# VHH binders against q96fz2, part 179

Target 1, 269 residues: q96fz2
Amino acid sequence: CGRTSCHLPRDVLTRACAYQDRRGQQRLPEWRDPDKYCPSYNKSPQSNSPVLLSRLHFEKDADSSERIIAPMRWGLVPSWFKESDPSKLQFNTTNCRSDTVMEKRSFKVPLGKGRRCVVLADGFYEWQRCQGTNQRQPYFIYFPQIKTEKSGSIGAADSPENWEKVWDNWRLLTMAGIFDCWEPPEGGDVLYSYTIITVDSCKGLSDIHHRMPAILDGEEAVSKWLDFGEVSTQEALKLIHPTENITFHAVSSVVNNSRNNTPECLAPV
Key: E = the ipSAE of ESMFold2; O = the ipSAE of OpenDDE; V2 = 0.75 times the mean of E and O plus 0.25 times the DockQ between their complexes.

## First folded at step 10 (VHH)

Design O50 (framework vhh_8pnl_2)
Fold by ESMFold2-Fast, scan of step 10:
Structure O50 (fold): chain B 269 residues (1-269), chain A 120 residues (1-120)
Amino acid sequence: as target 1 above (269 residues)
Amino acid sequence: QGQLVESGGGLVQPGGSLRLSCADAGFTFSDYDMAWYRQAPGKERELVARIYIGGSTNYADFVKGRFTISRDNAKSTLYLQMNSLKPEDTAMYYCAKPYKYSGSTPLDYWGQGTRVTVSA
């Protein structure tokens, strides 16, 4: 998974993340660094994306079921990285494979510290190889959405009559991530950065791409992945598997250039 | 997030120009795709122009080449520069955030409008 859409305005995104804590109380996640959130229809590695993580990571004695939402850099910078510029990291840490996550120091160490997060997106993009051509067909991949008279389809996002209705009650894609905290050796603010765990594609996506992000389908899975105070690494890793509860449609090659940032990137062709 | 407040409308002769402004009192202006809509009496609301969070723009065919949408994120202000105005452009012009999140509380994402009259 190397490209996502996460375009909801900050206030809309926050409401889309409404949840219940362990006591059953309805809550909205609390923001860290909300001004660093940059919505986009076409997010690439190195940019910031919003993630959910347990409040217990920031506050001693906090209820580990309470959630923070924070922008983090896509592309995990390990806490042990010694260079002054994170962009000089020679490893690609955009994704980490589920089958080798406990073998790789860059991921095993933060995972052992409970640094699990849920990466939020409208959906993600994948490029299908087409036989007989060097061109690849991009697809936008997302949770099935409840379709109502009011919601409209994604194609209707370009319609003047229906634009505002497409994203009402949009179910955000919730991907399992691991984050780490890096302190610049020359001083400065702590950098929070994340990687997306990947698994083998489900049957429904196998014709598009052989890998997919580890999707946490439903609030129980999301809660268990985030709750590092009550859920061990071993138990959390049981949540990491392919899901069939996913849908997709082909999109325009406009999305190929990560500088294009319009609804056309995710509109059906 | 606060109200959208439009200004800059008025009476102008065909071929004239006006610049509309829309001030957003909210704290999340830069996060929103923004749009200008218009509504003539007895007609449905119609999209005039959009500006996306990445800076790209989209225009209705009837205003292409004549109108320019722009934004100033530091001032939380949306603009519509209207040139070569026609009598058919006569309408109330509305600034809009095209997101209505209905899950918890409905939000009024429309301003009060500013009136543009183009007459000979």
Scores: ipSAE 0.460, ipTM 0.738, lowest interface PAE 2.4, mean pLDDT 86

Design O51 (framework vhh_8pnl_2)
Fold by ESMFold2-Fast, scan of step 10:
Structure O51 (fold): chain B 269 residues (1-269), chain A 120 residues (1-120)
Amino acid sequence: as target 1 above (269 residues)
Amino acid sequence: QGQLVESGGGLVQPGGSLRLSCADAGFTFSDYDMAWYRQAPGKERELVARIYIGGSTNYADFVKGRFTISRDNAKSTLYLQMNSLKPEDTAMYYCAKPYRDSGSTPLDYWGQGTRVTVSA
């Protein structure tokens, strides 16, 4: 998973993340650094994306079931990284394999500190290799959406404007992530950065790509992954597996260039 | 909460120019795709130009090469530079955040409009 869409305006994104805490109280996640959220149809590694994490990471004795939403850099910078420039990290931390997560120091250490997050997206993109050619077909992959009279039809390939009709009650993709906190050696604000955990692809995606992000399907899975105060690392890792509850459609090559940031990136071809 | 206020309309001669502005008094201006629509007397409201959150633009065929849409996120302001104006451009011009264009877009997503008259 190396490319996502997360284009909802901040207020719409916040409402899409409505949840219940442990006491059954309806809540919206509280923002941290909201000015750093940059909506985009075409998010690449190194950019900031919104993640959910437990309030207990920021406030001693907070209810660990309460949620913060914060923009974090995609590409985990380990707390022990010694260079002044995060881009000098010699290995790719965009994704973290589920099968080796407890063996890699970059991921094992933050997991031991309870630094689990849920990465939010409209969906993600993958490029299918075409036989006999160097060309690849991009696909947009997302949760099945509940059709309403107002949400429009996903089955009809219309203009990008018509595609926007489906966003009113869009169910965000919720991916399991690990984050870490890095203090710049030269001083400055702590950098929060994350990686997306990956698993073997499900049967439905096997013809598109051999790997997929670990998707947390439903509020029970999301709440258990986030709640590091009540759910151990061992228990949380049981939530990490392929899911079949996803859908996709082919999109145009417009998405290939990460600088393209329009609804055409998502529109069915 | 997202009140849009248009200005810059007026009366001009054919071939003249006008610059329309739309100020968003609410928060989240930079989070929205923004657009200019127009409605001529007795006609339906139509899209003139759209600028996406990434800065790319889209224009109706009838204004391509003559109009330029731009945004200033620091000032929460949307602009439409109109050159080589024609009598056919006479209309009320509306600023919009047409995120949900399903016929029930909240009124705070639309401005009150500014009138452009191109007099022969």
Scores: ipSAE 0.006, ipTM 0.408, lowest interface PAE 10.3, mean pLDDT 85

Design O52 (framework vhh_8pnl_2)
Fold by ESMFold2-Fast, scan of step 10:
Structure O52 (fold): chain B 269 residues (1-269), chain A 120 residues (1-120)
Amino acid sequence: as target 1 above (269 residues)
Amino acid sequence: QGQLVESGGGLVQPGGSLRLSCADAGFTFSDYDMAWYRQAPGKERELVARIYIGGSTNYADFVKGRFTISRDNAKSTLYLQMNSLKPEDTAMYYCAKPYRESGSTPLDYWGQGTRVTVSA
């Protein structure tokens, strides 16, 4: 996973993250550094994206089921990184393979500290290789959505204009992530950065791409992944597997250039 | 009808100041982002300022540096401190919970408004 859409205005995004704490109270996540949130139809690595994480990471004795929403840099910078410029990190930490997560120091260390997060997106993009041409076909991949008029799914058959209206009740894609905290050696603000855990593609996506993000399907999975105060690393990792509860449609090549940030990036072709 | 009650509007001279308040009669104020909107005669309602659950703020370009939004979660009250008021600031000012609950329209939680008039 190397490209996402997360275009909702901050207030709409916050409402889309409504949740229940351990006691069943309905809550909205509390923001950290909301001024760093930059909505876009076309987010690439090194940009900031909103993630959910447990309030217990920031406050002693906080209820570990309460959630913070914060923008974090896509591309994990390990806490032990000694250089002054994170862009000079010698290896790519955009994704973390599920099969090697406990073998790689960059991921094992923050995971051992409970630094689990849920990466939020409208959906993600993948490029399908097509035989006989040098061009690749991009697809927008997202959770099945419920239509607002009558209970029914939204799909590629719906008009492009209808996509503008679905965002009020859009079910955000919730991807399992690991984050770390890096203190610049020359001083300054702590940098929070994340990686997306990846798994083998499900049967439904195998013709598009061989890998997919580890998707946390439903509030039970999201709650368990975030709750590092009650759920051990071993138990949390049981949530990391492919899912078939996903849909997609082909999009135009406009999305290929990460500087293009318009609704056309995710509209069905 | 909404639980939000605005107050603090009035008539002031150009360059004057006013402090608007919005009291939430409900018990979930701390769980919502809050906003101030305004509507001048013959114009559409426009966003003036937002404050998020975590305390961060956003302002419309036409009020930056002059207005300050703040909240007191213990008192369930939203504030708008308005300084260096201009005739162009004359409007009805509305408090809003921009949170959309399932089945409701965006900005369903409006107050009745408080009138601000800036003239000599």
Scores: ipSAE 0.000, ipTM 0.102, lowest interface PAE 20.2, mean pLDDT 82

Design O53 (framework vhh_8pnl_2; at its last look DockQ between E and O 0.53; V2 from the best seeds 0.00; counts 0 for: pae E 3.8 > 2, unsure alone 62.3 < 65)
Fold by ESMFold2-Fast, scan of step 10:
Structure O53 (fold): chain B 269 residues (1-269), chain A 120 residues (1-120)
Amino acid sequence: as target 1 above (269 residues)
Amino acid sequence: QGQLVESGGGLVQPGGSLRLSCADAGFTFSDYDMAWYRQAPGKERELVARIYIGGSTNYADFVKGRFTISRDNAKSTLYLQMNSLKPEDTAMYYCAKPYRSSGSTPLDYWGQGTRVTVSA
């Protein structure tokens, strides 16, 4: 799980995250650092991605069911890291294995503080290894979408009418994440960074890749993962498992280069 | 708001040039893929050029090599440089944000257009 698409404009993304709080009130998440949001069809580790987290992380008496949306750096920098440059971290924190999350200090400490987040994406990319060849086939993997006769499939850049209709009501992929807060030893702004929890792939994805992100399927799962005020670490971890509610299609090799940032990255081939 | 306002249209001779501008009053211009469309009298609206959030561009075959789309995110402005204009380029030109949200009106994602006439 090392490449995603999250290209929706900020206002469209915000509306796609509409939710109900504990009392059934309809809400939109409140932005923190909205100017750091950078939409892209081709996001790699070390870039910022939007995450949902509980308002209680920022306001001591807030309702823990209310949500903030904030851009965070992909690649968790532990709060204990003592170097001045986060790029000098000697281990990869892009993903966190579900089976060892409580064994690794980098992840168990923020989990103990309730630092759970939901990582938002249009979908994610994986590269299928084909037997007997060095070439890999990329796939775009995403939630099943509601289809109407007026809503086309994901189209190429030269199919604008179908393109716009696909995204108007797109159901965002919601992945379980853990975040941490790092204060530079020599001063400066606090860095918020996250990792995506990974699980064994479901049966439907096993031919593409052996691992997948822990996907939170539906508002009940998303709400329980975020609500660290009411849901313990032990209870929240029960939400971490493979899901079969996923679909995919093959995409062109344009996506291979992370500098390519166009709709062609996720268009069916 | 995000109302789009086009300008720069006019009357030119075949072979002439025009530069169209589209100003967005909103705060999220840099987040949007932006496009220029045109509609000739008696025809349907068609895509002319698109510029993506990463800076890449895409053009309709009938304008490739003649038109250049660009953007200035600091000024929230979209441009279309039109060279080697032909009578067939005569149309109303519209800038667009391709996305719609619930409760938005056409004014939120379409401009009102600027007229380009290419005639001797």
Scores: ipSAE 0.399, ipTM 0.727, lowest interface PAE 3.2, mean pLDDT 87
Fold by ESMFold2, look of step 11:
Structure O53 (fold): chain B 269 residues (1-269), chain A 120 residues (1-120)
Amino acid sequence: as target 1 above (269 residues)
Amino acid sequence: QGQLVESGGGLVQPGGSLRLSCADAGFTFSDYDMAWYRQAPGKERELVARIYIGGSTNYADFVKGRFTISRDNAKSTLYLQMNSLKPEDTAMYYCAKPYRSSGSTPLDYWGQGTRVTVSA
């Protein structure tokens, strides 16, 4: 998993993240660092994307079921990293394999501190290998979307007349992540950065790619993953598995170039 | 108040030109896809043009190259350059952020509109 779409304006994204706290009260997540949010149809590693995390990470005695939304750098920078430039990290932290997460210091340490997050996206892109060639077919992969209008109108994502109907009610993809906090040696603001946990692909995606992000399907899974105050690491890791509740469609090669920030990136072909 | 304000409408002769503008107050303008809609007397509102956060554009078929949508993120302003105007273009023109929960629910982010009248 190395490319996503997260294009919604901040206020639309925030409304899509409405949730219930442990008392059953409806809430919106509170933003941290909102100025770092950079919506795009074509997000790549090293860019900032919004994640959810427990308020308890920021406030003493906070209710650990309450959520913060914050942009973080994609590509976890471990707290022990010594160079001044995070791009000099000598190993890839874009993803974290679930089967080795407790063996890698870069991931085990922040996980032990309860630094679990939910990575938000419209969906992710994956490239299908074509046997016998170096050509690849990109796909946009996302949660199945349910009918959201009254019975009188149903819209498709690729229709200009129905574009706003689809995106106002889009069910965001919720991926399990780990984050860490790095203090630059030269001083300055603490860098928050994340990795996306990966698992073997479900049967439905196996023809596209052999790995997929660990998807948290539903509010219970999201709440348990986030709530490091009430849910232990060992219990949280039981949430990490493939899901068949996923859909996809082929997209044009416009998405291949990460500079292309256009709805064509995710439009069906 | 997060309000869109259109301007630049008026009376023009067929074949004439107008430039509409839309000022965005109280929103992070650069993060939004934006659109122009119009509503002729007795008709439903219809999309005229859309510009996305990455700068690409989409036009209704009736525009046929006569209109150009653009944006200036530094000024938080959306524009519609209208050339070769026809009497059929007579309508109230609205600036919008095209996000809503349903087709029957009005957009939460509409302007008040600016009138364009094309006649002798």
Scores: ipSAE 0.328, ipTM 0.682, lowest interface PAE 3.8, mean pLDDT 86
Fold by OpenDDE, look of step 11:
Structure O53 (fold): chain B 269 residues (1-269), chain A 120 residues (1-120)
Amino acid sequence: as target 1 above (269 residues)
Amino acid sequence: QGQLVESGGGLVQPGGSLRLSCADAGFTFSDYDMAWYRQAPGKERELVARIYIGGSTNYADFVKGRFTISRDNAKSTLYLQMNSLKPEDTAMYYCAKPYRSSGSTPLDYWGQGTRVTVSA
């Protein structure tokens, strides 16, 4: 996964992340560093994206089932990194393969500390290789959306206007991530950064791309992944697998340029 | 969620200019794509111009370079500079957050409108 969309306004995003804590109380996640949130239809590595994480990471004795929403840098910077510039990392940390997560120090260490997060997105982009050509067709991949009587079938949203109506109650994609905290050697603000865990693609996506993000489907999966106080690493890793509960549509080549930041990026062609 | 308030409408002669403003009392103005719509008497509401969160703009075909949409995120204000106005531009002009396009959109996502009249 090298490109996502996360364009919902903060208030809408917050409401979309409503949840119940372990006591059954309805809650909204509290924001940490909301000013770092920059909505975009076209998010690339090294940009900030909003993630959910347990409140226990920030507050001692907090209920670990409570959630915080925070923008973090895409591309995990390990806490042990000694260079002053994160761009000097010699290895790619945009993604973490599920099969080698425990073999790589950069991911194993923060995971062992319970630094699990849920990366939020409208969806993610993948490019299908066209047979016989060097051209790639981009696809937008996301959770199936509930058909409201007013929104018609998402698949039939032939008009930009109809597509926009779908965003009123958009179900966000929830991807399993690992985050870390890095303190610059020269001082300054602590950098929070994340990696997205990837798995082999489900059958439905296999023709588009062979890998997909580990998607946490449903509130229980999201809650268990986040609750590092009650759920062990071993138990959490059981949640990491391909899911067939995904849909996709072809989009224009506009998304190929990371500078393009318009609804055209994710609109059906 | 802040209320959108339009201003700057009025009576102008053909070929004249107006500058419309839309103030958002909300704190998340910069997170939204913004747009101007207009509705003439007996006609359907139509898009005039849209400005995206990335700063890109789109205009209706009838604009033909006469109007410019812009935004000041620091002031939470949307603008529409209208030049070379025509009688056909006479309408109520509305500011909106277009991601909620349905008539059932909460009132805070649509302004009350400002009237523009172009007449000799």
Scores: ipSAE 0.718, ipTM 0.863, lowest interface PAE 0.5, mean pLDDT 91
ESMFold2 (binder alone), look of step 11: mean pLDDT 76; pTM 0.774

Design O54 (framework vhh_8pnl_2; at its last look DockQ between E and O 0.40; V2 from the best seeds 0.00; counts 0 for: pae E 4.5 > 2, unsure alone 62.9 < 65, grease 25 > 24.2)
Fold by ESMFold2, look of step 11:
Structure O54 (fold): chain B 269 residues (1-269), chain A 120 residues (1-120)
Amino acid sequence: as target 1 above (269 residues)
Amino acid sequence: QGQLVESGGGLVQPGGSLRLSCADAGFTFSDYDMAWYRQAPGKERELVARIYIGGSTNYADFVKGRFTISRDNAKSTLYLQMNSLKPEDTAMYYCAKPYRWSGSTPLDYWGQGTRVTVSA
């Protein structure tokens, strides 16, 4: 998992993240650093993407079921990193394998501090390798979506003019992540950065790729992963498994170049 | 009413040019893909052009080569430069945010329109 789409406007994204706190009250997550949000159809490692995390990470005595949304750097920078430039990190921290998460210091340490987050995206991209060729077919992979009335017709397919109706009430992909906080040695703001936990792919995706992000399917899973005040690391890790509740479609090679930020990246072919 | 205000319409002779502007009073203009639509009297509203957050554009076949969509995120303004205007281009022109969300009204993501008239 090394490429995502997260393109919704900030206000639309925020409303898509409506949730209930432990008292049953409907809420929207509160933003930290909203100006660092950079929507794009084609997000790659080292870019900022929004994640959810518990308010308790920021405020003493806060209700741990309350959510903050914040842009964080993709590619976890461990709190113990000593260089002044995060790009000097020699370890690839874009993903964290679930089967070794408790054995890798870069992930075990923040996980032990309750630094769990939910990584938000429209969906993710994966490249299928065909036997006997070096060509790869990209796919866009996402939650199944509730069908929406198309432009007043009973027709079979969305038209290009109905983009607004396709993305209305889009169910955002919710991936399990771990974050850490790094203090630059020369001062300045604390850097928040995340990794996406991966698992073996489900049978539905196994023809595309052997790994998939750990997807948190439903509000109960999301709440338990975020709530480090009430849910232990041991219990939270039970949420980390493949899911079959996923769908996909082939996309053009436009997405291959990470500089291409266009809806063609995720359009079906 | 709403966040989008179009301007720059008017009466022009065939072959003439107009530049439409759409000011966004909202604070998140740069987050949105934007579009121009038009509606001639008695006709359905139709897409004229789109511009995406990454800067790429898409044009309806009937206007390619004559119109140019652009945006200035610092001024929160969308533009449509219209050249070589034809009487068939006579319509109300609307700017739009192509994302609709729960609780929104048409006026939250459509402008009120600016009238373009091209005299035969």
Scores: ipSAE 0.287, ipTM 0.662, lowest interface PAE 4.5, mean pLDDT 86
Fold by ESMFold2-Fast, scan of step 10:
Structure O54 (fold): chain B 269 residues (1-269), chain A 120 residues (1-120)
Amino acid sequence: as target 1 above (269 residues)
Amino acid sequence: QGQLVESGGGLVQPGGSLRLSCADAGFTFSDYDMAWYRQAPGKERELVARIYIGGSTNYADFVKGRFTISRDNAKSTLYLQMNSLKPEDTAMYYCAKPYRWSGSTPLDYWGQGTRVTVSA
């Protein structure tokens, strides 16, 4: 998982993240650094993406079931990193393998501190290798969307009314992440950065790619992953497994260049 | 929630030009793909032009080469430069943040429109 779409405007994204706290109260997540949110149809590592995390990470004695939404850098910078420039980190932390997460210091340490987050996206992109060539076919991969008589389909012909309805009540992809906090040695703002946990691909995606992000399917899984005040590391890790509740379609090579930021990146071909 | 306010419409002769503006009082203008729609008397609302968050634009076939959509994120303002106007362009023109949310927290952003009349 190395490329996503997360293009919903801040207001729409916030509504898509409506949730219920432990006491049954309906809530919207509270923003941190909302001005750092940059919606895009084509997000790559090192860019910021919105994540959900427990309010308890920021406020002593906060209810651990209450959620913050914050932009974080994709590519985990460990708290122990000693250089002044995070780009000098010599290993790739875009993804974290589920099978070795407790063996790698960069991930084990923040996980032990309860630094679990849910990475939000419209969906993610993967490139299918074609036998006997260097060509790859990109696919956009996302949760099945509830189709109603009033809802538009992402595959439907674009008309003004259909386009307005494509994203109406869109179910965001919710991926399990681990984050860390890095304090620049020369002083400055704390950098929050994350990695996406990956698992073996499910049967439905095996012809596209051999790995997939660990997807948290439904509010119960999302709540348990986020709630580090009540759910231990051991219990949370039981949520990390492949899922079949996913769909996809082929997209144009326009998405290949991460500078392209248009709906054509995720439109079916 | 954000209030969109269109301006710049008026009466113009065929072949003339107008520049429409749409001011957004909200804080999130730069997050939105933005659009201009129009509705002629007795007709359905139709898309005229879109401008995406990355700066790319898209136009209806009937305005290509004549209209230009642009935005100023610092001023939270959307523009439509209309050249070589035809009587068929006569309509009420609407600015839109073309995102809906039909759930328990509804979202739908439309302006009140500005009238464009092209006639001798």
Scores: ipSAE 0.661, ipTM 0.850, lowest interface PAE 1.4, mean pLDDT 89
Fold by OpenDDE, look of step 11:
Structure O54 (fold): chain B 269 residues (1-269), chain A 120 residues (1-120)
Amino acid sequence: as target 1 above (269 residues)
Amino acid sequence: QGQLVESGGGLVQPGGSLRLSCADAGFTFSDYDMAWYRQAPGKERELVARIYIGGSTNYADFVKGRFTISRDNAKSTLYLQMNSLKPEDTAMYYCAKPYRWSGSTPLDYWGQGTRVTVSA
């Protein structure tokens, strides 16, 4: 996964992230560093994206089922990194392969510390290789959306006209991530950064791309992944697997340019 | 009172200019695409111009380079510079936050409008 969409305004995004804590109380996640959030239809690595994480990461003795929403840098910067510039990291940390997560120190260490997060997106983009050509067809991949009474057939948004109705109460994609905290050697603000865990693609997506983000489907999966106080690393890793509960549609080549930040990026062609 | 408040409308002669403003009292102005719509008497509301969160702009065909949409995120204000106004531009002009992909913007994300009248 090298491109996502996350364009909802902060207030709408917050509401979309409503949850119940372990006591059954309805809650909204509290923001940390909300000013770092930049909504975009076209998010690239090294940009900030909102993630969910347990409140326990910030507050001692907090209820680990409570959630915080925070923009973090896409591309995990390990805490042990000694250079002053995160861009000098020589290896790609945009994604973490599920099969080697425990083999790589950069991911194993923060995971062992319970630094699990849920990366939020409208969806992610992937490019299908066209046989015999160097051309790639981009696709937008997301959760199936539920038809609301007010909105026509949301599930059949194969046209721009139908797509307009789909964004009413959009279900966010929830991807499993690992984050770390990096303190710059020269001082300054702690950098929070994340990697997206990837798995082999589900059958439905396999023709488009062979890898996909580990998607946490449903509140239980999201809660368990986040709750590092109650859920062990071993148990959490059981949640990491391909899911067939996705849909996708072809989009225009507009998304190919990371500078393009308009609804055309994710609109069906 | 709506969160968005339009101003700058008025009576102007053909060929004249107006600058519309839309002030947002909210704190998340920069998170939203912004747009100007207009509604002439007896006509449907139509998009005039849109400015996206990325800064790109889209204009209706009838604008033909006469209008410029801009935003100041620090001031939480949307603008529409209208030049070379025509009688056909006479309408109520509305500011909106179309955060959804389509024009189905909830009512609370619309301003009350400012009237523009172009007449000799």
Scores: ipSAE 0.823, ipTM 0.910, lowest interface PAE 0.5, mean pLDDT 91
ESMFold2 (binder alone), look of step 11: mean pLDDT 77; pTM 0.777

